# Miniprotein binders against q9bqp7, part 159

Target 1, 240 residues: q9bqp7
Amino acid sequence: VPQNWFPIFNPERSDKPNASDPSVPLKIPLQRNVIPSVTRVLQQTMTKQQVFLLERWKQRMILELGEDGFKEYTSNVFLQGKRFHEALESILSPQETLKERDENLLKSGYIESVQHILKDVSGVRALESAVQHETLNYIGLLDCVAEYQGKLCVIDWKTSEKPKPFIQSTFDNPLQVVAYMGAMNHDTNYSFQVQCGLIVVAYKDGSPAHPHFMDAELCSQYWTKWLLRLEEYTEKKKNQ
Short names: E, the ipSAE of ESMFold2; O, the ipSAE of OpenDDE; V2, 0.75 times the mean of E and O plus 0.25 times the DockQ between their complexes.

## First folded at step 17 (miniprotein)

Design Lh18 (at its last look DockQ between E and O 0.88; V2 from the best seeds 0.77)
Fold by ESMFold2, look of step 17:
Structure Lh18 (fold): chain B 240 residues (1-240), chain A 82 residues (1-82)
Amino acid sequence: as target 1 above (240 residues)
Amino acid sequence: SKIWVYVTITAPSPEELYEIVKRIMYLAWEHGGETIYVEIEGNEALILLTLPTEELAEKFAEEVRRLLEELGLRVTVTVERE
């Protein structure tokens, strides 16, 4: 149990946007660099078991590809992820058209993979937007806030080379989602809140993406784990 | 403190593998445990779990071995302390 529990939801906020909000999705710039990011916190607080599994995977890949092959592989995976996020932001922006987009950006297996998810996404409220939790003192950059099957979600887009049919296959991504959610729900730059999360894992071969929906109860469970990771991070920084 | 358990399974197909993984995750829940991570690669899965006590972890491990024996499939269950 965290020593300093804080609620993920804000009872003073609606889960629906204000009618006077702009029609263009929010894109709050990330300006702070003095407080830790969600990604930094998670990287610095992995368990011994998590580190072991990641190192085991890395060593197997190096055995298959060689060290230079592994470097090339990881560079390509990073580029694929970047292109995927760029394509999704373009597709979901109301100000852009397909004729004005890079055609190579939109022609990928990953984009094919998410098509069945995108048909259920509407009401985009934020894209690539900064969030800050002033009380808990952390910051992040969320991918998307939109309705999925009628429920407003923080949506995180991921590419994967391996199937991830279970939310437990997404490593720390649920913590990332709830950390963004908690920050957004208490960030004065946002007038609404979100009670649900969605992790969408897309596949290179165009196979149907796996959506991992997180209802409010599941978000609360992961929020507790996020608070523990944030406490651990804070203690590590005191002892440096 | 929690007891860490690793389960490795090989199944004839990815579809059968996913169903077996679901059954193992349910068994862990029945023993008061939690599934922490699932890695899928082809027809093989690695499942990382925690159980609240050594007694429950060993009971869970035996139930998993019995389940896979009934299916005629290989399984490795490793119970870790600390």
Scores: ipSAE 0.662, ipTM 0.887, lowest interface PAE 1.1, mean pLDDT 88
Fold by OpenDDE base, look of step 17:
Structure Lh18 (fold): chain B 240 residues (1-240), chain A 82 residues (1-82)
Amino acid sequence: as target 1 above (240 residues)
Amino acid sequence: SKIWVYVTITAPSPEELYEIVKRIMYLAWEHGGETIYVEIEGNEALILLTLPTEELAEKFAEEVRRLLEELGLRVTVTVERE
């Protein structure tokens, strides 16, 4: 049980998605400070078993590609992910006309993969926007806040070359999503609340992306786990 | 303390693999456990899960081995002992 309990949802904010389509999505810049990011917290609090699995994967890839090949692969994956996020931001931004979109960014298997998901996305409220939880002392950069099938969600876009048909295949991504939700729900820069999360796994070959929807109940479960990870991180830092 | 269990599976097809993975995840849940991670590549899967006790882990492992052997599937189940 977390020692420093804090609710994921803010009772002072309306649970109803305000029907007013914001004219412009929020894009709050990330401030670099001493406050840890969600990603940093998660990376430094992985279990021995999680570390083992990642190392196993790395060693397998190095065996197949060589050291230089693996570095190139990693760099390429990073670049592809970045381009994918840029393309999505362009697609979801109302300010960018179709004519201003880099057509080259839109010609990817990943973009093709998410087309069926994008059909159900509307009411974009934030894109690539920073969140801060002042009480719990962490920050993050969320990909998107929008309605998915009529429910306001924090949406996290992921790229994969391997199928991830289960939410458990997304490793700590559910924790990342709820961390962003909890921060946003208590960040004074935002006037609204989210109760749902969505992880979308896009595939390079253009095969249909897997959406992993997280309802309020599932989000609450992962929130507890997130709080435990945050406490572990805090304790580790005190002992350093 | 949680007991960690690794399950590796090879199936004839991805579709069959997914069904088997779901069954294993369900079995873990029935034993009071939790699936932590699922890695899928081609016709192979790796499942990382936890169980509340060593006894439950061993029962789970035996059941999984039996189930998959009956199906003629390649399986390994490793229970991490403290």
Scores: ipSAE 0.813, ipTM 0.933, lowest interface PAE 0.5, mean pLDDT 92
ESMFold2 (binder alone), look of step 17: mean pLDDT 84; pTM 0.818

Design Lh2 (at its last look DockQ between E and O 0.87; V2 from the best seeds 0.00; counts 0 for: pae E 1.6 > 1.5)
Fold by OpenDDE base, look of step 17:
Structure Lh2 (fold): chain B 240 residues (1-240), chain A 82 residues (1-82)
Amino acid sequence: as target 1 above (240 residues)
Amino acid sequence: SKIWVYVTITAPSPEELYEIVKRIMRLAWEHGGEVFYVEIEGNEALILLTLPTEELAEKFAEEVRRLLEELGLRVTVTVERE
């Protein structure tokens, strides 16, 4: 049980999507502060088992590609992910910003992969926007806040070359999503609340992406796990 | 204290693999466990899960081995003992 419990949902904010279609999605810049990012917290609090799994994967990849090949592979994966996010931001942005769409960004297997998900996405409220939890002292950059099948979600877009048909295949991504939700729900820069999360795993070959929807109950479960990771991080930093 | 269990499976097809993975995940839940991570690559899967006791972990491991042997599938089950 977390020692420093804090709610994921803000009772002072209405669950009703304010019918005002925000004409423009929010894009709050990330401020460089001494405050740890969600990603940093998760990376520094991995279990021995998680470290083992990652190292095992790394060693297999090095065996197959060589050390230089692995570095190149990692760089390419990073670049592909970045381009994918840029393409999605362009697609989900209002039409007036679409004039500068690099058509080359839209010609990817990952974009093809998510087409069926994008059909169910509407009411975009934020894109690549910073969130801060002032009380719990962490920050993050969320990919998207939008309605998915009529439910307002924090959406996290992921790229994978391996199938991830289960939410458990997404490693710490559920924790990242709920961390962003909890921060947004208590960030004064946002006037609305989210109760759901969505992880979308896009595939390079254009095969249909896997959506992993997280309802309020599942989000609450992962929120508890996130709080424990945050406490562990805080304790580790006090001892350094 | 949580007992960690590693399950590695090889199946003849990805479709068959997914069904077996689902079955193992259900079995873990029935034993009071939690699935932590699932990795799928081709016809191979790795499932990392936790069980609340060593006794439950061993029972689970035995049942998984029996089930997969009956199906003629390659399986390894490793219970991490502290």
Scores: ipSAE 0.793, ipTM 0.926, lowest interface PAE 0.5, mean pLDDT 92
Fold by ESMFold2, look of step 17:
Structure Lh2 (fold): chain B 240 residues (1-240), chain A 82 residues (1-82)
Amino acid sequence: as target 1 above (240 residues)
Amino acid sequence: SKIWVYVTITAPSPEELYEIVKRIMRLAWEHGGEVFYVEIEGNEALILLTLPTEELAEKFAEEVRRLLEELGLRVTVTVERE
């Protein structure tokens, strides 16, 4: 029950892209400003249970790898995620030439893992594109807007070394998706809106990726939780 | 306020594990609860969830224990204390 409730969907916008929209996916540049990003809000409003789970995982990893081994592990995971996102943007971009692609970007288990999902993805409308919520004053950089099995979705790509067969295994990712969705639906740089979300978890070993589809009802449920996190962030900022 | 509950399950196969996790998540919802996090590690799962009251949390815990006993499977259910 947020104090400043605001709807996720804009009823005056179509959920279908206009035929006059560009055929090349949108890539709105991220503007430097002082309003918070989605990821900053989420990182700064973690509950003590979320912090506990993260610390539990960290301590298990340090026991297994040592402190120096853990630092190397986290650095490598970050790099693999970065390379995966770069590869997906290249694969989904119609303007990308084969000669401009890094061969090593396409040789990964994560890319193998996602292939089954990619054949169901079409109508790419945005890639690595900035969104801003004009009223709630937050900003983000979404991965992809495209149709998945005929439904226009905000799509978030995630790498994982552990199985994530349930949406509850994806931590705050559903909040990221709905925050981007709400921002896009109220951003003057976009002429359309999206009412569905998709989280795609790709696996290092090449195992089939898990898609987590979010219909409008589920998006609305997570939107309420996002609004609470944004309110909590705003209150913390006032007390600094 | 919310009551935190931790459930750990061991199953003989991933297929059985995923089915049991789904059943426990449905039980949580039926008791007015919400699943916060599910972690899968091999053939084991951790489910972290909330229930609205201590009474519902203990009722949920007993129902989960009965369910897993009927299936002949190991389970640990812990209701969080501060």
Scores: ipSAE 0.549, ipTM 0.847, lowest interface PAE 1.6, mean pLDDT 86
ESMFold2 (binder alone), look of step 17: mean pLDDT 84; pTM 0.808

Design Lh3 (at its last look DockQ between E and O 0.87; V2 from the best seeds 0.00; counts 0 for: pae E 2.0 > 1.5)
Fold by OpenDDE base, look of step 17:
Structure Lh3 (fold): chain B 240 residues (1-240), chain A 82 residues (1-82)
Amino acid sequence: as target 1 above (240 residues)
Amino acid sequence: SKIWVYVTITAPSPEELYEIVKRIMRLAWEHGGEVYYVEIEGNEALILLTLPTEELAEKFAEEVRRLLEELGLRVTVTVERE
């Protein structure tokens, strides 16, 4: 049980989008400060088992590609992910910003992969927007806040060359999503609340992406796990 | 205390693999466990899960081995002991 319990949902905020919601998605810049990011917290609090699995994967890849080949592979994966996010931001942005769409960004297997998901996405409220939890003292950059099948979600877009048909295949991504939710729900820069999460795993070959929907109950479960990770991080930093 | 269990599976097809993975995940839940991570690559899967006790972990391991051996599938079950 977390020692420093804090709710994921804010009872002071309405679950209904206010009519005053801006027509333009929010894009709050991430401020560089001493506050840890969600990603940093998760990376620094990995279990021995998680580290083992990642190292095992790395060693296998090095055996297959060589050290230089692995570095190139990693760089390419990073670049592909970045381009995918840029393409999605362009697609989900209002039409006025569409005139600057690089058509080349839209010609990817990953974009093809998510087409069926994008059909169910509407009401975009935020894109590549910073969130801060002032009380719990962490920050993050969320990909998207939008309605998925009529439910307002924090949406996290992921790229994979391996199938991830289960939410458990997404490693710490559920924790990242709920961390963003909890921060957003208590960030004064946002006037609305999110109760659901969505992880979308896009595939390079254009095969249909896997959506992993997280309802309020599942989000609450992962929120508890997130709080434990945050506490562990805090303790580790005090001892350094 | 949580007991960590690794399950590695090889199946003849991805479709068969997914069904077996689902079945193993269900078995873990039935034993009071939690599935932590599932990695799938081709016809191979790795499942990382936890069980509440060593006794439950061993029972689970035996059941998984029996099930997969009966199906003629390659399986490795490793229970991490402290």
Scores: ipSAE 0.786, ipTM 0.923, lowest interface PAE 0.5, mean pLDDT 92
Fold by ESMFold2, look of step 17:
Structure Lh3 (fold): chain B 240 residues (1-240), chain A 82 residues (1-82)
Amino acid sequence: as target 1 above (240 residues)
Amino acid sequence: SKIWVYVTITAPSPEELYEIVKRIMRLAWEHGGEVYYVEIEGNEALILLTLPTEELAEKFAEEVRRLLEELGLRVTVTVERE
């Protein structure tokens, strides 16, 4: 039970389109701040079980690839993720049709993997946009806010070489999504709110991506867990 | 205190594996548990979960072992206190 509860949703806001809404997706720039990022909070509050699972994975990879091979592998995975996010921002942006596109950016198994998901995505409201929760004092950079199958979602795009058919396979991603959602819902740069989340896991070989939809109730459950992680982070920094 | 339970399964195919993982997750929820993490690697899965009491964890473990043995499949269930 968090000591300092704060609601994830803002009842004074709507998720419905308005005639005064911007026609171009929002892209709030990330500011240099002293407050912690969502990813920093999560990384600094890993459980003993999370650390064990990550170390086990790391050791298996080093045994397979060697230390130098593992470093190259992780660098390539990072680059592939960056390329994937760039491609999706280009695909989802109305104004990107006027720019030259890198054909290699659009030719990937990851893009093939998400095609069936993209058919259900519409009404893009934000792309690669900063969020800040002034009351709870954290910041983040969300990937996308758009409708998925008619529901406005904070959407997080992930790449994976291994199947993630269950939301429990995505580590702290659900916490990341709800942290962004809560921040956006109480950020003065935004006039609307979002009550649903979506994690989309795309695969290198082009296999159909796995969507992990989070309705409002599931978001509320993960929000409680996020608040506990943020509280844990604050306690650690207070004692340093 | 929470009781941590580790379940390792091998199935003949990924499709069968996914269905068995779903059944085990349902059993965990029926015993008041929470599924923390699921790892899939080929035809193998690791499920990490918590149960509220040792009694429920041992009942869960017994039911999982019985289920997988009836199917002729390998399973390991480890119950840890913390």
Scores: ipSAE 0.484, ipTM 0.829, lowest interface PAE 2.0, mean pLDDT 87
ESMFold2 (binder alone), look of step 17: mean pLDDT 83; pTM 0.806

Design Lh4 (at its last look DockQ between E and O 0.89; V2 from the best seeds 0.00; counts 0 for: pae E 1.7 > 1.5)
Fold by ESMFold2, look of step 17:
Structure Lh4 (fold): chain B 240 residues (1-240), chain A 82 residues (1-82)
Amino acid sequence: as target 1 above (240 residues)
Amino acid sequence: SKIWVYVTITAPSPEELYEIVKRIMRLAWEHGGEVLYVEIEGNEALILLTLPTEELAEKFAEEVRRLLEELGLRVTVTVERE
């Protein structure tokens, strides 16, 4: 039960696009480095149980790969994730020219993995765009805002080498999505709002990606958890 | 405040594993619990969940052990009281 509850939605804002919006997706630059990011808040408020599970995974990987192998693995995963996001931004841009695409970016198993999801994505409103919640004082960089099967969503793309068939398999990702959603809905750089979220987990081997849709009710449940994490972060910062 | 429970399962195939995980998540819900994390690795799963009371956690653990024993599958259920 958060002490400083705040609504995820803005009643003064429509969930429909307006005729004055540009045809190019928004890409707001990230400029407010003093206030905490969503990922920093989440990283610094992990429970003992979350830390244990993450450390357990890390130690298993180190046993399999060695310390140097694990460092190389994590570096490679980071680069593959970066390339995946670059490819998706290129694919989803409405002024795309085929000759400007790096063919190597498009030949990833991760891109093949999401093809069945992308056919249901339309009406892209934002790509790789900064959000800020002025009242709650946090910032983030969302991947995409677009319609998925007719519902406007904050969409977060993830790469994975392990199956994540349940939303519970995505760790704190639902909190990231709702935090971005709440920030966007109260950010003056945006003229619209969203009520739904989508987490898409893409697989290295090209296996069909798992979509995890979050309707407004589920988003509200995770929003309450996000507020508790933000509150915990704020209290820890006061004591540092 | 809440009781933490870890469930580890091994199944013969990923398809069977997913169905067993779904069943255990439903059992948690039926006992008033919440599933917080599910890790899938091959044909093994780890489920982290909470239950409202120690009584419900013990009842849940007993029911999960019975379910997996009837299926002839390995399971470990650990209840974290602190």
Scores: ipSAE 0.537, ipTM 0.846, lowest interface PAE 1.7, mean pLDDT 86
Fold by OpenDDE base, look of step 17:
Structure Lh4 (fold): chain B 240 residues (1-240), chain A 82 residues (1-82)
Amino acid sequence: as target 1 above (240 residues)
Amino acid sequence: SKIWVYVTITAPSPEELYEIVKRIMRLAWEHGGEVLYVEIEGNEALILLTLPTEELAEKFAEEVRRLLEELGLRVTVTVERE
């Protein structure tokens, strides 16, 4: 049980989005400050077992590709991920705000992979928007807040070359999603609340993406785990 | 203290693999465990899970081995002992 319990949901905010669908998605810029990001917290609080698995993967890849090949691979994966997010932002943005869509960005296997998910996405409220939890003292940049199949979700888009048919295959991504939810629900820059999460794993070959929907109950369970990770991070920093 | 368990499985097909993984995940839950990570690559899966006690971990391991042997599947179960 977390020592510093804080709710994921804000009781002061109505579950009903009071605001008419904003014509334009929110895009709050991330301010670089001394406040740790969600990503940083998660990276610095990985278990020995998680570190072992990642290192095992790394060593296998280096054995296959060589050190230089692995560096190139990692760079390419990062670039592909970035391009994918840019493409999604462009797709999900209102047409009036669409900068000249680089048609090349839309011609990716990852974009093809998520097409069936995008059909169920509507009511985009935020894109690439910063969230801050003032009380718990962390920040993050969420990918998307939108309705998925009629439920308002924090949506996190991921790229993978390996199948991830289970939510447990997404490593700490569920923690990231609920961290963003909790922050947004208590961030004064947002007037609405989210109760659901969605992780979408897009595949390079264009095969159908796997959606991992997180209902309010599952979000609450992962939120507890997130709080524990945050406490661990805080303790580690005090001891440094 | 949680006991960490690694399960590696090889199946004849991805479809069979997914069903076996689901079954193992259920089995872990029935023993009071938590599945933390599932990696799938081709016809192979790695499951990382925790169990509350060493006794439960060993019981789980034996049951998994028995189940997969009956199915003619390759399995490795490693219980991490502190």
Scores: ipSAE 0.767, ipTM 0.918, lowest interface PAE 0.5, mean pLDDT 91
ESMFold2 (binder alone), look of step 17: mean pLDDT 84; pTM 0.809

Design Lh5 (at its last look DockQ between E and O 0.93; V2 from the best seeds 0.76)
Fold by OpenDDE base, look of step 17:
Structure Lh5 (fold): chain B 240 residues (1-240), chain A 82 residues (1-82)
Amino acid sequence: as target 1 above (240 residues)
Amino acid sequence: SKIWVYVTITAPSPEELYEIVKRIMRLAWEHGGEVMYVEIEGNEALILLTLPTEELAEKFAEEVRRLLEELGLRVTVTVERE
């Protein structure tokens, strides 16, 4: 049980987005400060087993590609991910704000992969927007807040070359999603609350993406785990 | 302290692999365990899970080995001992 328990949901906020919310998605800029990001917290609190698995993967990739090849691979993966997020932001943005869609950004296997998911996405409330949890003292940049199949979700878009048919295949991504949810639900910059999460794993070959929907109950379970990770991070920082 | 268990599985097909993975995940839950990570690559899967006690981990491991042996599948189960 977390020592510093804090609710994921804000009882003072309505679950229903106010109809008065602007039609334009929120895009709050991330302020770089001394506050740790969700990503930083998760990276610094990985278990020995998680570190081992990542190192094993790295060594295998180096064996296959060589050191230089692995560096190139890593760079390409990063670039592809960035382009994918840019493309999604462009797709999900209102038409009036659409800068000249680089048609080339839309021609990717990853975009093809998520087409069936995008059909179920509507009511975009935020895109690439910063969240801050003032009480728990962490920040993050969420990809998207939108309705998925009629449920308002924090949506996190991921790229993968490996199949991830189970939510457990997404590593710490569920923790990231709930961290963003909890922060948003208590961030004064947002007037609404989210109760669901969605992880979408897009594939390079254009095969159908895997959606991992997280209901309120599952989000609450992962929230407890997130709080424990945050406490661990805080303790480690005090000891440094 | 939680006991960490690694399960590696090779199946003849991805479809078979997914079914076996689901079954192992269920078995872990029945033993009071938690699945922490599942990696799938081709016809191979790695499952990282925790169990509350060494005794439960060993029971789980034996059951997994038996199950997969009966199915004629390749499996490795490693119980990480502190």
Scores: ipSAE 0.792, ipTM 0.925, lowest interface PAE 0.5, mean pLDDT 92
Fold by ESMFold2, look of step 17:
Structure Lh5 (fold): chain B 240 residues (1-240), chain A 82 residues (1-82)
Amino acid sequence: as target 1 above (240 residues)
Amino acid sequence: SKIWVYVTITAPSPEELYEIVKRIMRLAWEHGGEVMYVEIEGNEALILLTLPTEELAEKFAEEVRRLLEELGLRVTVTVERE
C-alpha cells in the first residue's frame, strides 16, 4: 500500500465524446529535465528476483555469443525496435506516405505480426508523445493513443523473439502503460482522458501478435504497483 | 515477508502448456499469491511468483506437483530459502 495514494483517472477533467473530430495526432516534444522517466524508475526498482532472471539470461547469451557478440545482439535488438516504432508511426500518421519513409521498414515480420491488430485501431489521438505527471513528478514518452475496438487506449508496441501469451510475460510493460496513462490524464497538454491500456507484442517471424488489453479495473491494479515502484525509487534517492 | 517460488514445466505442446500455466496461476491466486513473471520458451515455461507465508508456499508447491503428476508431466517447484 503506497503511503500517498493518487488516482489514475481524473473524472472531473474533460471526458469528451468519441467524435470523428479529425485533427493531427498530438506529438508533444520530450524535454529532458531533472525529474525521472518511467523507464528509469522501473529499471532502478527491479526486485532481486527480476535482476537474477535478467542476469541468468545475460550469462547464457554471453556463453553462446561471447561478450562482443552479445553487445552486437543487443544493439540489433534495439535497432529492430526502433525500426518497428518508426514503421508504426508512419503507418498511423496522416502526414506521411509509405513511399517517403522507407518501403523496407514496412517489410518486416514485426509489421506482418501486427496486421490483425491494426485493423481494429482507429481515431489516433497521439503518436510518440511526451507526458508529464507534475504532482507525482515523472515523465514519459508514450507510443500511441488510439481507439482499439472502440475503446480509447494508451497503446504500447513491443517486439519480442519469444512468445508473450500472458500479460505476466511482459515484465514491467503494464506498469509502463499505466504510468503513461496516469501522466496523460493529469497533463494539461491533453484535453481527453484515457481509461484503458493495450500492450501489443509483435513477433519477428510474423506470427500473430498478442494483444494484452487492460480495462479500467486491471489498470487500477497495476497503477497501485506503479505507485509503489515510484515510492521505492524516491526512497532510494533519499538514502543515497 | 514474501516467499518466492519458481515453477518450471515441460508440456507436450504449446497449447497444453498454456492451459497448464493458467491452472497454476489460478492455484497461486487461490493460495493468496501473485504471479510476477511467466517465461515461455518452446514447450517449457518458468513461472515466478510470491506467496504470503512459507506454509502457503509449501501447500502450493505440493498441489502443483500433484497436478503435474496427474497429467504425467515434468515439473520442478523451488521455494526460495534465504
Scores: ipSAE 0.625, ipTM 0.871, lowest interface PAE 1.3, mean pLDDT 86
ESMFold2 (binder alone), look of step 17: mean pLDDT 83; pTM 0.806

